VHH binders against p53848r504to814. Designs and how they scored, part 12

Target 1, 311 residues: p53848r504to814
Amino acid sequence: TYIMAIFNATPDSFSDGGEHFADIESQLNDIIKLCKDALYLHESVIIDVGGCSTRPNSIQASEEEEIRRSIPLIKAIRESTELPQDKVILSIDTYRSNVAKEAIKVGVDIINDISGGLFDSNMFAVIAENPEICYILSHTRGDISTMNRLAHYENFALGDSIQQEFVHNTDIQQLDDLKDKTVLIRNVGQEIGERYIKAIDNGVKRWQILIDPGLGFAKTWKQNLQIIRHIPILKNYSFTMNSNNSQVYVNLRNMPVLLGPSRKKFIGHITKDVDAKQRDFATGAVVASCIGFGSDMVRVHDVKNCSKSIK
Short names: E, the ipSAE of ESMFold2; O, the ipSAE of OpenDDE; V2, 0.75 times the mean of E and O plus 0.25 times the DockQ between their complexes.

## First folded at step 4 (VHH)

Design qa5 (framework vhh_7qbe_3)
Fold by ESMFold2-Fast, scan of step 4:
Structure qa5 (fold): chain B 311 residues (1-311), chain A 121 residues (1-121)
Amino acid sequence: as target 1 above (311 residues)
Amino acid sequence: QLQLVESGGGLVQAGGSLRLSCTASGRTFSMGWFRQGPGKEREFVASINSGGGSTYYADSVKGRFTISRDNAKNTLYLQMNSLKSEDTAVYYCAAKDRWYESLTPDYYDYWGKGTRVTVSS
């Protein structure tokens, strides 16, 4: 199981037109400590650097500001002699192709894209040009300001463009037996699959892609729980869909799955605790469930506590 | 190529009603209505999925407008009631190649040329 540690490259406060940043040396020291904690329990660690908030309804930093916050830090991490470079995997949390391009130049290994290429049509071209780069294709709907209003997933056996659905390697003989209980995960899988096909059509390779069903993005807290329970369905899901000129088979089977339950408000709903710090404590129990249901990677704020939940 | 043609716009008094129609030259999946008022960007009004069972509305029109479709006739409708001066805009019909809805213009593949609605007192 891979652990992806979140590192927000944003200031705790800002002033003077918003150009107050934490010192690079200080941020690097924090990352070194985080890596030491993670590598105590794991053979490697993934650091996910975010220069811009992807929280629903947040105000987005400019592309230049995002680059200013994230790229020098990634460069400093890669140039550090205090880190075991063969054990530290670098990810950047960005939906912008120009930011991804700059991060690749300074040694990032993974592009973590909340939008699955929806927010920037050039993203797939950048990933395709760099076949050594891994891409996390996350599920959402709409944009940062509207996604919370698009959390309605319809109950249907087969949509107009979707011809057949399959759930492989399960005790379920007929997909029809699942329809009432699996509408959400099937819709998420179908929408991920459509983005997956667009990525492949643009030259991205299947081995570059990790999928993330997007806990907390265009989903209610009840829907987040349902997604966690149905990860086995997503990992065994395939379908066919019609295009204007062909029928396409979309196979999500055996794709690695990332889950990010850390500090989501739905953890507070489960535990009756709305405080973000208390949610960090509760996250360990949810992480164990995610792993038990088949997630290959977990994205967390509290590496130390979450790592201890893995047995 | 798919074409969308809007109709039903016009001048109406505040508190009145209008029904907009959009006819497609072929089969469509998810469809929506957008509008653009003077000096503003194109904004979302309402959307409907391919089967007609799922609809979304902008808060400003919820309870006053109703979106519906007749797939046998390749036609989309917008029933507008209790019209306000703020509803004055050019209304655009949009269609996707996918069965699910979107609130964002960038996710629609086909667009009509628009029909003008003017609400005055």
Scores: ipSAE 0.000, ipTM 0.215, lowest interface PAE 13.8, mean pLDDT 75

Design qa6 (framework vhh_7qbe_3; at its last look DockQ between E and O 0.30; V2 from the best seeds 0.00; counts 0 for: pae E 11.5 > 2)
Fold by ESMFold2, look of step 5:
Structure qa6 (fold): chain B 311 residues (1-311), chain A 121 residues (1-121)
Amino acid sequence: as target 1 above (311 residues)
Amino acid sequence: QLQLVESGGGLVQAGGSLRLSCTASGRTFSMGWFRQGPGKEREFVASINSGGGSTYYADSVKGRFTISRDNAKNTLYLQMNSLKSEDTAVYYCAAKDSSWESLTPDFYDYWGKGTRVTVSS
């Protein structure tokens, strides 16, 4: 399981509180320390740089400001001689295609798009033009200002074509029970699948894509727990949908899955802790659960503590 | 191909009310209303899931507009009360091939031609 370490280059960050909002040299030094600590335990490290807050209801930096905060830092990381560049994978947390384009020019490896193309329909074209780039297609609804109010999912999922798959991967006696209990993850899977098809139609290759069900985005705290428990369903999910008056088969099987439980508000509901930094200690247990249910990558703030939970 | 036909637009005085209808030529799932004002981008107004039990509204219309549907008649409605001049726009009915909602126009596959609402101050 890969660990993606969060580095926020914005004053609106959940956990940074301005700690990493400094000059580029200071930020690079912090990243070098983070990478060396992670590489002591792991063969590689993924650093996810964000220049615009994606926290619900946060004020969005302009595109120009996001570029100013993030692109010089990514360039500095890639140009550093103090890092083993073959072991450091860079991701940029952005939903803006022009920011992604600039990040690719300076050597980013991954575009982590929390909106899954919802916020910028030109994103898929940028990814398609750069086949070496990995793209994380994440699930949310609405936009940054409205997503908290859009957690009402249907209590049914239409167009499922893989009840047979559940029989083969689950005890037969559990099939009817699973239909009722899995409706949430199946709805999320269909929404991801629709965006996946739009990405493919725009030339993005399947091997470029990782999927992320978007913990904390358009989900209640109970729904986040259900999603974590039902990752095996998502990893084996398929359905048919209508697209441009044609039926299209969507199969999410064998696609890598990312989960980002770290410091999310729902952990505070479980533990009654409202302070995001206090949630770091409980996050380790949640991360271990994500891995136990089959997450291929986890996105975390505190690499050392979460790495210990993985071990 | 699914067809959506809006009706009920027109000229109305500020503070007044208007009811829009959208008739679909066949079965629909999640539906929504969008609008485009002069010189503006198309924006979300309201959405409703396929069963009619879940509705969402843009902040600018919440408390004034009500979305509803009659699945037996394949008809979507938008009741617009307390209209303001900024509500002046072409209103579009939209539908998806799936039961989930989206606030983003890019994820709707079927669109009506629109009906114009003009609110005089």
Scores: ipSAE 0.000, ipTM 0.395, lowest interface PAE 11.5, mean pLDDT 79
Fold by OpenDDE, look of step 5:
Structure qa6 (fold): chain B 311 residues (1-311), chain A 121 residues (1-121)
Amino acid sequence: as target 1 above (311 residues)
Amino acid sequence: QLQLVESGGGLVQAGGSLRLSCTASGRTFSMGWFRQGPGKEREFVASINSGGGSTYYADSVKGRFTISRDNAKNTLYLQMNSLKSEDTAVYYCAAKDSSWESLTPDFYDYWGKGTRVTVSS
């Protein structure tokens, strides 16, 4: 299991209240500490740098501002002699293709896109042009301002275009018996699959892609919990669909899955913690659950404690 | 590319009803209706997912408008009841190349030319 440490380089960070927004030197020192804490228990650590808040209903920084906040920092991290570079994987949290391009130039390894390519039509092309880069394809609906209103899921996200569904080691009858209970994860799988095919069609390679079911994005707190529990289904999910008068087979089987439960509101709903920072303890438990259900990577704020949960 | 053609617009009295249709030249995923009134920006009216099971409405039209689709005919409908003067607008049909839902115009891939609806007092 990989640990992805969240580092928000923005004054309006949705989970840390802008705590890490400072000059590059100060930020780098914080990151060095994060890495130290993570590498105490892990062989490698992913640092996910975000220059723009992606919290639902958040005000989006300009592309220029996002670049200003994130790119110099990423460069500083990659050039730092105080970090074991071979153990530090860099990620940028961005849905903007130009930001992704700039980040790639300065040494980012992963593009973490909450939009699954929806927010910028050039994202897949950028990823395709850089085959060494990993791309996290996240599930969401709508945009930053509308996603919370789009949490209704039905049997087939793709409608009658779906011909057949498959879950590895599960026969059709078994799946039928589980159909009503797995509507959400199958919907998420279908929509992710659709974006996956679009990515592939644009030249992205399968080995570049990780999937994120998008906890907290177009999901209720109950739905987020359900998604976590149904990760085994997602990791074994495939389906056929009609597209352009042809049948396409979409296979998500064994694709790496990222979950980002850290300090999410759904945890607050359970523990009655209004302050996101107070959710770290419960986050540890949720992280353990995520891993138990087969998550390959977890995205967290509290690296130190979550590392313990992972081990 | 996919062609969308709206029909059914016209003049109607306040309190009246009108049914709009949109015919697509091929299969679509999510579809929606938008409208643009005089001096106003284009605004969301209603959307329906690929399967027809999920519908969304603007608050201003909830309870009065019904969006539906016939996939066999590649046709989208908007039943408009209890029409008001403020419903006067050019109504646009929109479609997506994705099943991903959106309530904003920017995420729709195809647009019709629009059909004018005028509600008189």
Scores: ipSAE 0.019, ipTM 0.427, lowest interface PAE 6.4, mean pLDDT 88
Fold by ESMFold2-Fast, scan of step 4:
Structure qa6 (fold): chain B 311 residues (1-311), chain A 121 residues (1-121)
Amino acid sequence: as target 1 above (311 residues)
Amino acid sequence: QLQLVESGGGLVQAGGSLRLSCTASGRTFSMGWFRQGPGKEREFVASINSGGGSTYYADSVKGRFTISRDNAKNTLYLQMNSLKSEDTAVYYCAAKDSSWESLTPDFYDYWGKGTRVTVSS
C-alpha cells in the first residue's frame, strides 16, 4: 500500500488566506523535510503538489496562477541535490491539461485529476503523448460548484447504454442478490468506466491508469463510507455498454485504487469534530479501513500518523 | 468533431418572450446556455444533464427562463419569458463530454458561435 503525501502550494494553506505567499525556497525546504521524514520510514515517497484548491465551492485559481504556484516548485524539487531523486515520486493535483503538460516537462511522474478528464477534454491527449506518466482517473459529477448537489445515485446516468454487469471473484452471491445494496458503487463504477473508455479511445494505455472513486466529490458522508466498504466490488467490476454505436466491454478488474479520505468532512460526521486538523487522529482509523478493504494507495496530510495504520 | 448551431435570436420588446434552439451534429451529454452582454464577461444562464431530469439556473433568470432538450433531435432549447433590458446579450450553446451539469464556462468542451438577443425598453 503506497502513501501519497499532500503538499498544498495554494494561498489557502497560509495563515492570511493568500495575502502573503511563501517563496519557492521556503516551500522547497518544507518539501525536503517532508521527504526526509517519509524516507526514514519508507523506501520511497510520493508527493502530491496542488496549485489550485479542488474543495467544493472554492474559488478556482487561473491557469496562469496555478502554473506560477506549482511548476517552479516541482522544478526546484527535481533539481535539489538534498533529495535522492530515484526515491521521490512527484504527482501534480490538477484538472488542467496545460498545467499537466508543463508539470511533465519539469519531471512530474503522476497526474492526479479529480475530474477524470471531465473539466478539460484535452487531458487525455496529454496523457497519451506521455506513456511513462501515471494518471489518476477520479470520479465526480458536475463541477466544483455543482458536485455537492449531485449525490443522488438512484438514477443511472448511462441507463439504457448498459447491457450486462458482472462482479467477478465474489464467493457465493450472484449480481442480482447484491443489486439493491450496490446501486452507489455500480453507478460510480459505470461512470468511471465511461471515462476510462474515453481515455483509452484517446490513446491512454491501461497501465497508466489508477482509479479513484472520489470520496467527498458528489457524495454524502454516508455514501463515502459505503464506497470504502464496497472497494472489493469496484475492483471486481466489469460491464458492457453501447458506446459510439458499438458495444464495448469495460473491465475495471484489478485496476489500482487510490482513496483520499484525509480531513474530509465525512470524518467530522463520525467524530463530530469539524476542525480539519483535529480529524488527523480519526483519519488514521479510516485509512486503516481503506487499506483493509483493498485500497492500493491512500492520499493523506499526515504521513507519520498514517504509517502507524500499516504497521 | 461536434458542432453546435444556435438559432432563434433577434429583437424583442421588454416583457416579451423568445425561444432559442441549439442543434448538435451528434450525441451530447450535459449542455448549457451562457451569455455575454455589452461590456461584460461571459456568464452562466442555465444547464441541463444528459437525461433532462436535472437543471440549474442563474439567480437572475430563475422563474423566467426554462431549459429543455430533445435528445432524439440532438436539440437544446431555452424558453425566455418576461424579458428585461439586462437580458440583452449574445447567447452561447455549450456541451460537455459528461452526463452532469457545470456552471463554469471553462469546463465545457464544445461551443456554438452565438446568437444575438436584443431587448428594447
Scores: ipSAE 0.110, ipTM 0.572, lowest interface PAE 6.3, mean pLDDT 79
ESMFold2 (binder alone), look of step 5: mean pLDDT 82; pTM 0.836

Design qa7 (framework vhh_7qbe_3)
Fold by ESMFold2-Fast, scan of step 4:
Structure qa7 (fold): chain B 311 residues (1-311), chain A 121 residues (1-121)
Amino acid sequence: as target 1 above (311 residues)
Amino acid sequence: QLQLVESGGGLVQAGGSLRLSCTASGRTFSMGWFRQGPGKEREFVASINSGGGSTYYADSVKGRFTISRDNAKNTLYLQMNSLKSEDTAVYYCAAKDSWYESFTPDMYDYWGKGTRVTVSS
């Protein structure tokens, strides 16, 4: 199980009126401490550097500002002699192809794209040109401003679009019994599968792709819990569909799955709006459940508490 | 190649109604309507899945516009009620050769030439 630690690469002013500003040196020192803590418990760590907020309804940083925040920091991490470079995997959290391109130049290993290529049509071309790069294909709908209005997954009447679906290792009777209860995870899987095929058609290789069902993106808190419970269905899911005189087989079986439940607002709902520190304990329990249900990677804000839950 | 032809645009008075149609040269999956007003970018209006059972609307038109389809005729409709001057735009029919819902223009594969709707005071 891999740990992906979130690091927000934003200049920060202290609450004492902005006497100090976080710079690259200070951020690098924080990352070094984070890596050393994680590597005490794990054989490797993934650092996910985010230069732009992907929270629903947030104001997006410009591409130039995102590059200024993230690229020099990634370069500094790769040049650090204080880190065992063979044990530190570097990810960038971006939906922008130009940012991904710059990050690849300075040594990033993973592009973590919350949009699955929806927000930037050139993303798949960048990933295809770099077959050594891993790509996290995340599920969402719409864009940052509209996604919270698109959490309706009730309609499974796709006409003749879906020819056949399979949940491997599920007997026929159990599949029929669960059809209505699994609409959400099957819809998410089908939408991920469509983006997967688009990526493959653009030259991305299956071995580059990890899938993320996108907890908190175009989903209610109850839907987030349903997704976590149904990870085994997603990991065993395949289907066929008709597309303009051809039948396409979409196989998501055995693809690595990433989940990021850390400090999502739905955790606060479950714990009755408890503060962020107490939510970390609840997040640890959810992370343990994600691993138990088959998650291969977990994306977390608090590495120490989540690492203890995994161990 | 799939072709889409819009019809039904025109001049209407504020508070009035208008129905747009879009005929496809063949079978389609998900379809939608987009519009582009003077000095604005192309924006989402409404979409409908291949079976017609799932519909989505932009907040600005929800409750006033109704999208529907007749698959036997390969035709998409947009019923527009309670029209406002802000609805003045060229309306475009769009189709996908996939069923995945999307609300941005770059995710649609086929486009009509557009039909103009002008709402007068």
Scores: ipSAE 0.000, ipTM 0.179, lowest interface PAE 16.3, mean pLDDT 73

Design qa8 (framework vhh_7qbe_3)
Fold by ESMFold2-Fast, scan of step 4:
Structure qa8 (fold): chain B 311 residues (1-311), chain A 121 residues (1-121)
Amino acid sequence: as target 1 above (311 residues)
Amino acid sequence: QLQLVESGGGLVQAGGSLRLSCTASGRTFSMGWFRQGPGKEREFVASINSGGGSTYYADSVKGRFTISRDNAKNTLYLQMNSLKSEDTAVYYCAAKDSLYESWTPDQYDYWGKGTRVTVSS
């Protein structure tokens, strides 16, 4: 199981009207400390650098500003002699193809795209041009401003977009009891699968792709819990759909799965914690559940508290 | 290439009802209705996912309009009730090559030519 540590490369503002920027050197020092703390407990660490908030209904930084915030920092990380470069994997949290392109030039290994290519149609082309790059294909609906209004999930009927479904070498139609209880994870898997096929059609290779069911994006807190419990279904899911006058087989079986439950509002709903720092403690228990249900990677804000939950 | 053809437009009195239909030449996934009134930009009206179980409506039509589909007939419907003068517009059917719903015109791949709806005051 891998740990992906979140690092926000955005300026901070205080309630007294002051704006404080963490300069590149200060941010690098924070990342060095984060890496050293993680590597004390684990063989490697993945750092996920975000230059623009993907939080629902947040104000989006411009592409130029996102590049200014993230690219110099990534370059500084890669040039640091204080880090064991072979043990530090760099990810950039971006849905913009131009940002991804610049990040690849300065040494990122992973593009973490919350939109699964939905927000920027050129993303798959950039990933396809760089077969050494890993791409996290996340599930969401709509856009940043509207995704949480689209949290209504229903079973797709056979003969609709989805013709045939299978769970772990068993036709799901033969599992009536399970079928009724799995409508959410099947919908998420079907929509991930549609994005997966579009990525493959654009030249992205299966070995480049990790899937992320997108906890907190276009989902209620109860739906987030259902997804965590049903990770085994997602990891054993395949289906056939009608697309452009042809029948397409979509196989999500055995693909690596990433989950990012860190500091999400649904953790606060579970524990009734309102403070993000208090949620870090509760996040450890949720992370342990994600790993127990088969998550291959977890995305976290507080490595120390979360790593105590990892075997 | 997928083709969409709208029908059912016409003149109707305020408070009346009208049903629009959109027939597709083949299978569609997520679909929606958009409209463009005199001197206005094209705006979202309603969307429906491929299975028909998920719908989204613009606030201005919520509770008055109902979107539905009949996948066996490759047909999308918009039932419009309690029509207002502000509903006067050309109504467009749209489809996308995605299971994902959308309410922005830029995310739709196929468009009909439109059907005109005029609501008299």
Scores: ipSAE 0.000, ipTM 0.226, lowest interface PAE 13.3, mean pLDDT 73

Design za1 (framework vhh_ozoralizumab_d1)
Fold by ESMFold2-Fast, scan of step 4:
Structure za1 (fold): chain B 311 residues (1-311), chain A 120 residues (1-120)
Amino acid sequence: as target 1 above (311 residues)
Amino acid sequence: EVQLVESGGGLVQPGGSLRLSCAASGFTFSSYDMYWVRQAPGKGLEWVSEISPSGGSTKYPDSVKGRFTISRDNAKNTLYLQMNSLRPEDTAVYYCVKDLTYEGSSFDPRGQGTLVTVSS
């Protein structure tokens, strides 16, 4: 299982409350410490650098500002002699194709796209032109300001283009018995699959893609729990759909799955903890559950507490 | 190297039957799900059957369910598709695909295919 550590290169993440950025040397030192702590317990670590907040209803930084925040830092990480470069995997958290393109030039390995290509139509072309790059295709609805209003999966709502569905896992092959309880994960899987086909049609290779069902994005806390429990359905899900007068087979089976349960409000709802620090303890247990249900990668703010729960 | 060689296609009248074979080499055949997909003239690739590594589980779309049967012989590294009650709309090049999740894109079959023509 891979651990992906979050590093926010945004003003809101610094002690000055957004008045000043920490200089690049200070940020690099924080990342070096984080990597050394993670590599004490793991053979490798993934660092996910975010230059723009994707928090629901947040004010988006400009593309130019996002580049200023993230690209020099990624370059400094790759040039550091204090880091075992063969054990540090670099990811950038961006939905912008131009930011992704610049990050690739300075040595990023993964593009982590919360929008699954929805927010920037050129994203898939950038990924296709760089077959060595891994792309995390995440599920959301709407945009940063509207996603919380689009968490309506309670009605039976299979897309009109969907012809037939399959769940291939022996333990959950009786989809009809679970129909009412699996509407959410089936809708999420179908919407991921539609983005997946769009990526493939644009030249992205299946082996580049890792899927993220998007905990906390267009979902309530109860829905986040349902997604975690139903990861085996997602990992064994396929369907056929109509596309331009032909049948398309969409197979999500055995695709790698990333989950980001770290410090989400839904953990606070479960434990009644409202403080983010108090949620870190509970996050370890949720991370262990994600792995137990089939997550291949977990995205976390506090690797030390999560490492204790995983290994 | 992975190799998949399809055979058994041909011309058949509506209502007829054909049995397709796929000879697999270059990988541990018994460890992978296997698939049959087809491409009809003027259409995209269509999934037609899936079989688990042991052969204990099979899946079919409604268009062929009850007419087609997928099977495998792990000792011979061979995949089969028994096609009964063939219809003109079954006319297509049929491809054997190794584990769509690991070896190629979901739309890049690896073999040369075998042509099935259903016509009177």
Scores: ipSAE 0.000, ipTM 0.374, lowest interface PAE 11.9, mean pLDDT 73

Design za10 (framework vhh_ozoralizumab_d1)
Fold by ESMFold2-Fast, scan of step 4:
Structure za10 (fold): chain B 311 residues (1-311), chain A 120 residues (1-120)
Amino acid sequence: as target 1 above (311 residues)
Amino acid sequence: EVQLVESGGGLVQPGGSLRLSCAASGFTFSSYDMYWVRQAPGKGLEWVSEISPSGGSTKYPDSVKGRFTISRDNAKNTLYLQMNSLRPEDTAVYYCVKDYTYEGSSFDPRGQGTLVTVSS
């Protein structure tokens, strides 16, 4: 199981009469420490660099500012002699095609797009032009300001199918008896599949794509728990849809899955914890559950504590 | 019990100024990021300002940048929003919000809000 460690290239919370940014050298030192800690327990580590906030209704950093925050840091990581470059995989957390293009130039391996191409229609073209790049296709609805209002899941795709023989390590005994309880994961799968077909139609290759059901994006805390439990369904899901006056078969079976439950508010709802640090312990337990239900990659804030859960 | 009490709203003419206050209790105010959000008639919530625990880092959307200033007095457990060069489109109920969960969560105002009306 791969660990994807989150690193936010945003202004430091330290402030004495002005906005403070940690310099590149300081940020690089933090990343070197993080990598050494992760590589003590694992063969490789993935660092996910984010230069822009995804908070609902927040001001989005401009494209230029996002580039100024993230690209020099990625370049510094790749040029570091203190890092075992063959064991460090670099990801950039961006929904902007121009940012992705610049990150590819300086050596990222993965584009982590929370929008699945919804926020920037040119994203798939950039990924298609770079067949060596892995693309994380995440599920959401609407945009940053509206996604929390769109957490209603009711419709079924035409001709959907779940292969029960391959649905292991779940509490679902008979899918026919629980079909009404799987409408959420089926809708998420349908919407991921629609974005998947759009990516393929734009020249992206199936081997480039990892899917992320988007815990916390357009979902309530109860829905997040249901998605974790139903990952085996997503990994064995197919359906047909109408596209350009024809029926298209969409097969999501055996696609790798990423889950990012780290420090999300729904963990606080489960444990009734208020502080983020108290939720870190609970997050470890949720990460272990994600792996048990079949996730291939986990995205986390606290690598050392979560590494104990996935060893 | 976390409590946030907004005040300072009122009727003001375009180009005018208002200073909003938020009295916080039930938590260690100086340890949390604080936010101002607003809701205009018939519209959803819109984030308008953010301030770090020490008060040295602030953020604003383009719609209010240069006109609004967020500040805090940790000794008095009070958050402020100085609003200058007010426009009719700034008319809204303004809420202060305690610390925000970073990924995939939404603002929850928790206070009654304070109404700002910008009209001549």
Scores: ipSAE 0.000, ipTM 0.126, lowest interface PAE 18.1, mean pLDDT 72

